# Ledger of designs, part 20: VHH binders against Tetrahedral aminopeptidase 4

Target 1, 336 residues: Tetrahedral aminopeptidase 4, of Pyrococcus horikoshii (o58468)
Amino acid sequence: MERIVKILREILEIPSPTGYTKEVMSYLEKFLKENEVNFYYTNKGALIAGNHPKPELVVIAHVDTLGAMVKEILPDGHLAFSRIGGLVLPTFEGEYCTIITRKGKKFRGTLLLRNPSAHVNREVGKKERKEENMYIRLDELVEKREDTEKLGIRPGDFIAFDPKFEYVNGFVKSHFLDDKASVAAILDLIIDMKDELEKYPVAFFFSPYEEVGHGGSAGYPPTTKELLVVDMGVVGEGVSGKETAVSIAAKDTTGPYDYDMTNRLIELAEENNIPYVVDVFPYYGSDGSAALRAGWDFRVALIGPGVHASHGMERTHVKGLLATKELIRAYIKWKG
Short names: E, the ipSAE of ESMFold2; O, the ipSAE of OpenDDE; V2, 0.75 times the mean of E and O plus 0.25 times the DockQ between their complexes.

## First folded at step 14 (VHH; framework vhh_nb_b201)

Design q02 (from n02 with Y98W; at its last look DockQ between E and O 0.95; V2 from the best seeds 0.00; counts 0 for: pae E 2.9 > 2)
Fold by ESMFold2, look of step 14:
Structure q02 (fold): chain B 336 residues (1-336), chain A 120 residues (1-120)
Amino acid sequence: as target 1 above (336 residues)
Amino acid sequence: QVQLQESGGGLVQAGGSLRLSCAASGFTFSKYAMGWYRQAPGKEREFVATITRRGSTYYADSVEGRFTISRDNAKNTVYLQMNSLKPEDTAVYYCATWHTGFYWTPSDYWGQGTQVTVSS
């Protein structure tokens, strides 16, 4: 198993639904210290890493994932939930999850349709999955709200879904490859470049709020001029993305990415024999979109590993992870 | 206790030179980025120069090419060589430290400052 995949497995095992990223940030702190890379936190908890005194390029990836939050304790003691990010309910139905209380206690549960037994509910195979008709079945002996309240569970507690990691024939299968695959590519690159990182005017931005749209809205070094977003590429109908290549996004829902940065990324991929595609993403926003909407005067581009079944049970290939890492490396070195 | 002691300030004619020193103690000097700020009367403190743990430097535009920051980790000392001085360089110069390595983050420690006065 390649080092990039080992790193990816490690961060996938750490729950990080948006709003609950301190555990994965603690992993990053340890990683950066071991590799002699400076870092600090912004006020809202993004982690900025690098060794150059004038970072003009920021490479940003997000550490937060889809998840849920306890909305209400139901009359039977089980849990109603509210989605965090664009959680696709049908693709998470039946997944095991962890309820994390504000005091740090953890409980187990399952995301299910209400009344889920086929032997009493004829509609279990047909009913549209909505927050209103699904719930978290809590793995505790509860029959009423008071039972669950005594456990210390409250509205506002986080719900983190199991990632279900598997590595088969170079394929990585797991929830939350968006965007931990990109984070792993950056971390693997940092190991390669740690002794020369100070030579290049780059910083890395680990964003904690991308899935809710404001991770990239603030917190940049004052010297920043360019933002390279590393987020997942898309495998599907109407795009060219491949699990074995890095995708370069020419445009998404928020408009075209920077012309000159995008052309440079294409040229670098060609010059370095990096497998790549160029795509237009019809339903996509990013930390880069957030930065531009917040009024930052940056050139912004987006790349990322091709991910199948985005926001669901995702899959990518180690070749796409490595292609993404090498394109980031090439762009950083071109800036130096 | 952390201590930063600036020295080398004084009165100099325009076009002249001065060398500031900042002696540091009470922390692991080689683990910190070091730098200089200055504050003229009635103005906010402004960044002048920084030097990383490994010696990479960055300067404010107003001093680039005229000032040189350096460090001696064996002596726990940071220097600011100021050449081609102008009256607008007149200020109190403060030594500062950053455990983060980034000059734009809150500094960890400051010196008491040393006055530089450049006569026209």
Scores: ipSAE 0.446, ipTM 0.804, lowest interface PAE 2.9, mean pLDDT 94
Fold by OpenDDE, look of step 14:
Structure q02 (fold): chain B 336 residues (1-336), chain A 120 residues (1-120)
Amino acid sequence: as target 1 above (336 residues)
Amino acid sequence: QVQLQESGGGLVQAGGSLRLSCAASGFTFSKYAMGWYRQAPGKEREFVATITRRGSTYYADSVEGRFTISRDNAKNTVYLQMNSLKPEDTAVYYCATWHTGFYWTPSDYWGQGTQVTVSS
């Protein structure tokens, strides 16, 4: 297994739904310390890392994932939930999850349709999956609300779904490759460049609130002139993305990305023989979009590894991950 | 106990030079970024210069080309060579340190400051 995939696996195994990113941040702290990279936290809890005293380029990726929150303890002791981010519920049905209480206790459960037994529900295969007709089956001996309350579970507790990681023939299969795949690429690059990071005016931004639309809205170094967003590339009908290549997004739902940055990224990909595609993403926003809407005065571009079945049972390829890493490297070196 | 002690300040004529020193103790000096701030009467404290643990430097626009920050890890000392001084450079100069390496983040520690006065 390639180092970048090992890193990806490690961070995928850490539950990090939006709003509960302390564990994955702890992993990043340890990682950065081990590689002698300086860092600090913004007030919001974003992690900024780098060794250059005047970073002009910020490379941003988000560590938060889709998830859920306990909305209500049902009369039978199981849990109603609210989605965090854009979970495609049918693709998470049957997935195991961890309920994390505010006191740090962890429990196990499963996302299911309410009344899921085919022997008593003839419509189990036909019903539209939505929050109102699904629930978390708690793996505890509960029969009433009070039983669950005794366990310490309450509304407001986080629910993290299992990633279901598998590595086969270079393919990385898992939930939450959006955007832990990009985080892994950045971390792997940091290992490669740790001794020379001070030479290049770059900082890394690890965002904990992308899935809810405001992760990239604040907290940038005051010297920032460019933001390179590293998020998932889109693979599907009507787009050019591939799991084995890095996508360069010319435009998403929020508008075109910076013309000059995008062109330079394309040029660098060509010059360095990096497998890439230029693409236009439908139904897509990023922390870059959040930054622009917040009124930041810097140029923004977006790249990332091709990810299939986004916000569902996702898949990418090690070739796409490595391509992404190399394009980031190329751009950093060019700016220096 | 962490200590930062500035020295080298004084009165100088416009166009003159001064060299400030900051002696550090109580921590592993070589592991931390060092820097200088200054505060003029009635004004906010402003960034002057920083040097990373590995020696990379950055300066405020107002002092770029005139001031040079350096460090001697063997002596646990950071310096600020100030050339072509102007009356507007008059201020109390403070030595600072950052574990983050970034001057815009809160400093871990500050010195007591040394007065620099530039006459017309």
Scores: ipSAE 0.766, ipTM 0.902, lowest interface PAE 0.7, mean pLDDT 96
ESMFold2 (binder alone), look of step 14: mean pLDDT 83; pTM 0.849

Design q03 (from n02 with T100Q; at its last look DockQ between E and O 0.71; V2 from the best seeds 0.00; counts 0 for: pae E 5.4 > 2)
Fold by OpenDDE, look of step 14:
Structure q03 (fold): chain B 336 residues (1-336), chain A 120 residues (1-120)
Amino acid sequence: as target 1 above (336 residues)
Amino acid sequence: QVQLQESGGGLVQAGGSLRLSCAASGFTFSKYAMGWYRQAPGKEREFVATITRRGSTYYADSVEGRFTISRDNAKNTVYLQMNSLKPEDTAVYYCATYHQGFYWTPSDYWGQGTQVTVSS
């Protein structure tokens, strides 16, 4: 297994739904310390890392994932939930999850349709999956609300779904490759460049609130002139993305990305023989979009590894991950 | 105990030069970025210069080309060579250390400062 995939696996195994990113941040702290990279936290809890005294380029990726929150303890002791981010519920049905209480206790459960037994529900295969007709089956001996309350579970507790990681023939299969795949690429690059990071005016931004739309809205170094967003590339009908290449997004739902940055990224990909595609993403926003809408005065571009079945049972390829890493490297070196 | 002690300040005529020193103790000096700040009467403390653990430097626009920050890890000392001094450079100059590594982040420790006065 390649180092970048090992890193990806490690961070995928850490539950980090939006709003509960302390564990994955702890992993990043340890990682950065081990590689002698300086870092600090913004007030919002974003992690900024780098060794250059005047970073003009910020490379941003988000560590937060889709998840859920306990909305209500049902009369039978199981849990109603609210989605955090854009969970495609049918693709998470049957997935195991961890309920994390505010006191740090962890429990196990499963996302299911309410009344899921085919022997008593003839419509189990036909019903539209939505929050109102699904629930978390708690793996505890509960029969009433009070039983669950005794366990310490309450509304407001986080629910993290298992990633279901598998590595086969270079393919990385898992939930939450959006955007832990990009985080892994950045971390792997940091290992490669740790001794020379001070030479290049770059900082890394690890965002904890991308899935809810405001992660990239604040907290940038005051010297920032460019923001390179590293998020998932889109693989599907009507787009050019593929799992074995890095996508360069010319435009998403929020508008075109910076013309010059995008062109330079394309040129660098060509010059360095990096497998890439230029693409237009439908139904797509990023922390870059959040920054622009917040009124930041810097140029923004977006790249990332091709990810199939986004916000569902996702898949990418190690070639796409490495391509992404190399394009980031190329751009950093060019700016320096 | 972390200690930072500034020295080298004084009175100088416009166009003159001064060299400030900051002696550090109580921590592994070579592991941390160092910096200089200054505060004039009635004004907020402002950034002047910073040097990373490995020697990369950055300066405020107002002092760029005139001031030079350097460090001697063997002596646990950071310096600020100030040339072409102007009356507007008059201030108390403070030495700082950055455990977080960025000059715009809060400094962990400060010295007592040394007075620099530039006469017209």
Scores: ipSAE 0.556, ipTM 0.836, lowest interface PAE 1.1, mean pLDDT 95
Fold by ESMFold2, look of step 14:
Structure q03 (fold): chain B 336 residues (1-336), chain A 120 residues (1-120)
Amino acid sequence: as target 1 above (336 residues)
Amino acid sequence: QVQLQESGGGLVQAGGSLRLSCAASGFTFSKYAMGWYRQAPGKEREFVATITRRGSTYYADSVEGRFTISRDNAKNTVYLQMNSLKPEDTAVYYCATYHQGFYWTPSDYWGQGTQVTVSS
């Protein structure tokens, strides 16, 4: 198992639904300290890392994931929920999860259709899965709201789904490869480059709110001129993405990415024999989209490993992870 | 207790040179980036120069090519060689540590400052 995949497994096992990223940020702090990379937090909790005092290039990936939040304690003591981000409910049905209270207590549960037994519910195989007809079955002896309230569970508590990691024949299967696959590529690269990192005008931005649209809207070093977003590429109909290659985005829902940055990324991939594709994403926003919409005057491009079944039970390949890491390296070294 | 003590300031004619020193104690000096700031009367404190723990140097545009920052880890000292001085360089110069390595992030530790006065 390659080091990049070991790192990915480690961060996948740390829950980080948007709004609850303190555990994954603690992992990053330890990682950065061990590798002698300086860091600080922005006001809203992004982590900025690097050893160059005047970074012009910011490489950004997000550490937050899809998840859910307790909306209501139901009359039977189980939990209604509200989605965090674009959680694809049919692919999470039956997944185990952790309820994390605001005092830090953790409980276990399962996402299910309400009335889920096939032996009494004729519609269990047909019913469209919606927040209104699903719930979190809490793994506690509860029969009424008061039972659950006594446990300390409240509306506003986080729900983190188990990632279900497997590594098979070079494939990584897990929820939340968006965007922990990109984070792993960056961390693996940091190990390779730590002794030379201060000579390049680069900082790394680990954002905590991408899945809800504002992670990349603020917090950049004041010297920033370029933003390289590392976020998942798409494997699917109408795009060129491959699990074994890095995707270079030419355009997304918010418009074209910077022409010169994108051309340079393509040239570097070709020059270094990095397997790549160029894509146009029909339904895609990112930290880069957030930065552009917020009005930052710098150039933005996006790359990332090809991910199958995005926002669901995802899969990528170690070749795509490595291609992404090598393209980031090539771009950083070109800037130096 | 982190302590930073600047010295080497004084009065100099335009075109002249000065060398500032900053003696550091109370921390592992070799593990910190170090820097110089200055504050002229009626102006806000501004960045002048920084040196990383591994010796890479960076300067404000207004002083690049004229000032040189250096460090001596054996003496726990950072220096600012100031050449081709101009009246606009008149200020109190402060030594600072960059615990986080970024010049715009808050430094919790500053020296008392040393006055540099450049006469026309």
Scores: ipSAE 0.134, ipTM 0.623, lowest interface PAE 5.4, mean pLDDT 92
ESMFold2 (binder alone), look of step 14: mean pLDDT 84; pTM 0.867

Design q04 (from j01 with S100T; at its last look DockQ between E and O 0.90; V2 from the best seeds 0.00; counts 0 for: pae E 5.9 > 2)
Fold by ESMFold2, look of step 14:
Structure q04 (fold): chain B 336 residues (1-336), chain A 120 residues (1-120)
Amino acid sequence: as target 1 above (336 residues)
Amino acid sequence: QVQLQESGGGLVQAGGSLRLSCAASGFTFSKYAMGWYRQAPGKEREFVATITRRGSTYYADSVKGRFTISRDNAKNTVYLQMNSLKPEDTAVYYCATYHTGFYWTPSDYWGQGTQVTVSS
């Protein structure tokens, strides 16, 4: 297993639904210290890393994932939930999950349709999956609200779904490759570049709120002139993305990305024989979009590994992860 | 206990030179970025220069080309060579240290300062 995939597995196994990212940030702190990369936190909890005193390029990826939050303890003691981000309920049905209390206690459960037994519910195969008709079955002996309250579970507790990591013939299968695949590419690159990272005017931004739209809205070094977003590329109908290539986004829902940055990324991919595609994404926003909407005056581009089945049971290929890493490296070196 | 002790300030005529020193103790000096800041009467403390643990330097625009920051890790000392001094350089100069390496982040520790006065 290649190092980039080992790193990806490690961070996938750490729950980080939006709003609950301290564990994954602790992993990043340890990683950065071991590789002698300086870092600090912004006020809202993003982690800024780098060794150059005047970063002009910021490379950003988000560490938060889709998830859920306990909305209500039901009369039978099980849990109603509210989604965090664009969680696609049918692909998460039947997944095991962890309920994380505000005191740090953890419990196990399963996301299910309400009244899930086929022997009494004729509609189990037909009913549209919505928050209102699904629940978290808690793996505790509970019969009423009071039983669950005694466990310390409350509305507002986080629900983190198992990622279900598998690596087969170069394919990585897991929930939450958006955007931990990009984070892994950055971390793998940091190992390669740690002894020369100070030569290039770059910082890395690990964002904790992208899935809810404000991760990239603040916190940038005052010297920032360009933002390179590393987020997933899309494999699907109407786009050219491939699991074995890095996608370069020309445009998304929020408009075209910077013309000159995008052209340079394409040129660097060609010059370095990096497998790439160029795509227009019909339903896509990013930390870069948030930054521009918040009024930051810098240029933005987006790249990322091609991911199949985004926001669901995702898959990518190690070749696409490596292509993404190499394109980031090439752009950093070009800026130096 | 972390201590930063500046020295080398004084009165100098415009166009002259001074060299400031900052002796550091109580922490692993070679693992920290070091910087110089200054504060003129009635103004906020402002960045002057920084040097990374590996010796890379960065300067405020107002002093670039006139000031040079350097460090001696064996002596736990950071220096600021100030040439072509102007009356506008008059301030208390502070040595600072920070683990982030980024001069716009809060400094971890400050020295007591040394007065530099530049007369016309």
Scores: ipSAE 0.044, ipTM 0.563, lowest interface PAE 5.9, mean pLDDT 92
Fold by OpenDDE, look of step 14:
Structure q04 (fold): chain B 336 residues (1-336), chain A 120 residues (1-120)
Amino acid sequence: as target 1 above (336 residues)
Amino acid sequence: QVQLQESGGGLVQAGGSLRLSCAASGFTFSKYAMGWYRQAPGKEREFVATITRRGSTYYADSVKGRFTISRDNAKNTVYLQMNSLKPEDTAVYYCATYHTGFYWTPSDYWGQGTQVTVSS
């Protein structure tokens, strides 16, 4: 297994739904310390890392994932939930999850349709999956609300779904490759460049609130002139993305990305023989979009590894991950 | 106990030069970025210069080309060479250390400061 995939697996195994990113941040802290990279936290909780005293380029990726929150303890002791981010519920049905209480206790459960038994529900295969007709089956001996309350579970507790990681023939299969795949690429690059990071005016931004639309709204170094967003590339009908290549997004739902940055990224990909595609994402926003809407005065571009079945049972390829890493490297070196 | 002690300040005519020193103790000096700040009467403290643990430097626009920050890890000392001084450079100059490596983040520790006065 390649180092970048090992890193990806490690961070995928850490539950990090939006709003509960302390564990993955701890991993990043340790990682950065081990590689002698300086860092600090913004008030909001973003992690900024780098060794240059005047970073003009910020490379941003988000560590937060889709998830859920306990909305209500049902009369039978199981859990109603609210989605965090754009969770595609049908693709998570049957997935195991961890309920994390505010006191740090962890429990196990499963996302299911309410009344899921085919022997008593003739419509189990026909019903639209939505929050109102699904629930978290708690793996505890509960029969009433009070039983669950005794366990310490309450509304407001986080629910993290299992990633279901598998590595086969270079393919990385898992939930939450959006955007832990990009985080892994950045971390792997940091290992490669740790001794020379001080030479290049770059900082890394690890965002904990991308899935809810405000991660990239604040917290940038005051010297920032460019933001390179590293998020998932889109693979599917009507787009050019490939799991084995890095996508360069010319445009998403929020508008075109910076013309000059995008062109430079394309040029660098060509010059360095990096497998890439230029693409237009039809239903897509990023921390870059959040930054622009917040009124930041810098140029923004977006790249990332091709990810299939986004916000569902996702898949990418190690070639796409490495291509992404190399394009980031090329751009950093070019700016320096 | 972390200690920072500034020295080298004084009165100088416009166009003159001064060299400030900051002696550090109580921590592993070579592991931390150092910086200089200044505060004029009635004004907020402002960034002047920073130097990373490995020697990379950055300056405020107002002092760029005139001031030079350097460090001697063997002596646990950071310096600020100030050339072509102007009356507007008059301030108390403070030495700072911060483990984040970024000059815009809060400093961990400050010295008592040294007065620099530039006469017209």
Scores: ipSAE 0.589, ipTM 0.848, lowest interface PAE 1.0, mean pLDDT 95
ESMFold2 (binder alone), look of step 14: mean pLDDT 85; pTM 0.873

## First folded at step 15 (VHH; framework vhh_nb_b201)

Design r01 (from q02 with T50I; at its last look DockQ between E and O 0.92; V2 from the best seeds 0.00; counts 0 for: pae E 2.5 > 2)
Fold by ESMFold2, look of step 15:
Structure r01 (fold): chain B 336 residues (1-336), chain A 120 residues (1-120)
Amino acid sequence: as target 1 above (336 residues)
Amino acid sequence: QVQLQESGGGLVQAGGSLRLSCAASGFTFSKYAMGWYRQAPGKEREFVAIITRRGSTYYADSVEGRFTISRDNAKNTVYLQMNSLKPEDTAVYYCATWHTGFYWTPSDYWGQGTQVTVSS
């Protein structure tokens, strides 16, 4: 298994639904210390890493994922939930999950349709999945609200879904490749470049709130001129993305990305024989979108590995991960 | 116990030069970015120069080309050579450290300062 995939597996196994990123940030701190890369936290909790005293390029990927939050303890002691981010309920139905209390206790459960038994509910196959007709079945002997309250579970606790990682014939299958695949590419690159990283005016921004739209809105080094967003590319009808290539986004729903940065990325991919595509996304926003809406005076571009079945049971290929890593490297070196 | 001791300040005419020194003790000097900030009367402190643990340097726009920062890890000392001084450079100069390597983050340690006065 390639090092980039090993790193990806490690990060995927750490729950990080938006609002609960402390565990994945602890992993990043240890990683950065072991590789002699300086870091600090922004006030909102983003982690900024790098060794150059004047970063002009910020490379940003998000560490937060889709998830859920306990909304209410139900009369039978099981849990109603509220989605975190754009969680597509049918694609997570049946997944195991962890309830994480505000004191750090962990419990197990499953996302299910209410009345889920086919032997008594003939609608299980066709009922639209909504928060109001689904629930988290808690794996504790509970019969009433008090039973669950005694466990220390309460409204506001986080619910993290199992990623369900597999690696087969070069394919990585898991929830949350958006955007842990990009984080893994960055971390793998940091290992390669750690002894020369100080030579390039770059910092890395590990964002904790992308899935809810404000991760990239603040916290940038004051020297920042360019933002390179590393987020997923899309494999699907109407786009060019491939699991084996890095996507370069020319435009998404927030408008065209910077003309000169995008052209440079294309040129670097061609010059370095990096497999790439250029995509136009109909329904897509990013930390870069958040930065621009917040009024930062940056040139912004977006790249990322091609991901199939985005926001669901995702898949990518190690070739696309490596292509993404190499395009980031090429752009960093071009800035030096 | 961490100590930073600045020296080398004084009165100098415009166009002249001074060399500041900062002797450091009580921490692993080679693991920190070292640098200088200054504070003129009635103004907030401002960044002057930083040198990373590996020797890369960066300067505020107002001093670039005139000031040179250097470090001697064997002596745990950082220097600021200030050439072509202007009256606007008049300030107390403080030696500072950053474990983050980023001058816009809070410094970890700083000294008592040394006065630099540039007369017209």
Scores: ipSAE 0.520, ipTM 0.828, lowest interface PAE 2.5, mean pLDDT 94
Fold by OpenDDE, look of step 15:
Structure r01 (fold): chain B 336 residues (1-336), chain A 120 residues (1-120)
Amino acid sequence: as target 1 above (336 residues)
Amino acid sequence: QVQLQESGGGLVQAGGSLRLSCAASGFTFSKYAMGWYRQAPGKEREFVAIITRRGSTYYADSVEGRFTISRDNAKNTVYLQMNSLKPEDTAVYYCATWHTGFYWTPSDYWGQGTQVTVSS
């Protein structure tokens, strides 16, 4: 297994639904310390890392994932939930999950349709999957609300779904490749560049609130001139994305990205023989767009590995991950 | 206990030079960025210069080209060579440490300061 995939697996195994990124941040801290990269936290909890005293380029990726939150303890002791982010429920039905209490206790469960037994529900295969008719089956001996309450579970507790990681023929299959795949690419790059990182005016921004739309809205170094967003490339009908290439986004739903940055990224990809595509994303926003809408005065571009089945059972390829890493490297070196 | 002790301040004429020193103790010096602040009378404390653990430097615009920050890890000392001094450089200069290495983040520790006075 390639190092970049190993890193990806490690961070995928850490539950990090939006709003609960403490554990993944701890991983990053340890990682950065081991690689002698300095870092600090913003008030919002974003992690900024780098060794240059005046970074002009910020490379941003988000560590938070889709998830859910306990909304109600049902009369039978199981859990009603609220989605965090754009969770596509049908693609998560049957997935195992961890319920994380405010006191740090963890329990196991499964996302299911309510009354899921085919032997008593003939409509189990026909019903639309929505929050109102689904629930988290708690893997505890509970029969009533009070039983669950005794466990310490309450509304407001986080629910993190298992990534279901598999690595086959270079393909990385998992939930939450958006955007832990990019995080892994950045971390792998940091390992490669740790001894020379200080020579380049770059900092890394690990965002914890992208899935809810405000991760990239604040907290940038004051010297930031350019923001390179590293998020998922889109693979699907009507787009050019490939799992084996890095996508360069000319435009998403929020508008075109910076003309000059985008062109430079294309040129660098060509010059360095990095497999890439230029693409237009039809339904897409990023921390970059959040930053621009927040009124930050810097140029923004967006790249990322091609990810199939986004917000569902996602897949990418190690070639795309490596391509992404190399393009980031190329751009950093070019700027330096 | 972390200690930062500045020295080298004094009175100098405009156009003159001074070299400040800061002796550090109580922490692993080589693992921290070091730098300088200054505070003029009636003004807020302002950043002057920073040097990372590996020797990268950054300066405030007001001192760029005139001041040079350096460090000696064997002596646990950071220096500020100040050339072409101006009356507006008059201030108490404070030595500082950063675990982050970023000048816009709060320093972890700073010294008691040394007075620099530049006469017209």
Scores: ipSAE 0.773, ipTM 0.903, lowest interface PAE 0.7, mean pLDDT 96
ESMFold2 (binder alone), look of step 15: mean pLDDT 87; pTM 0.882

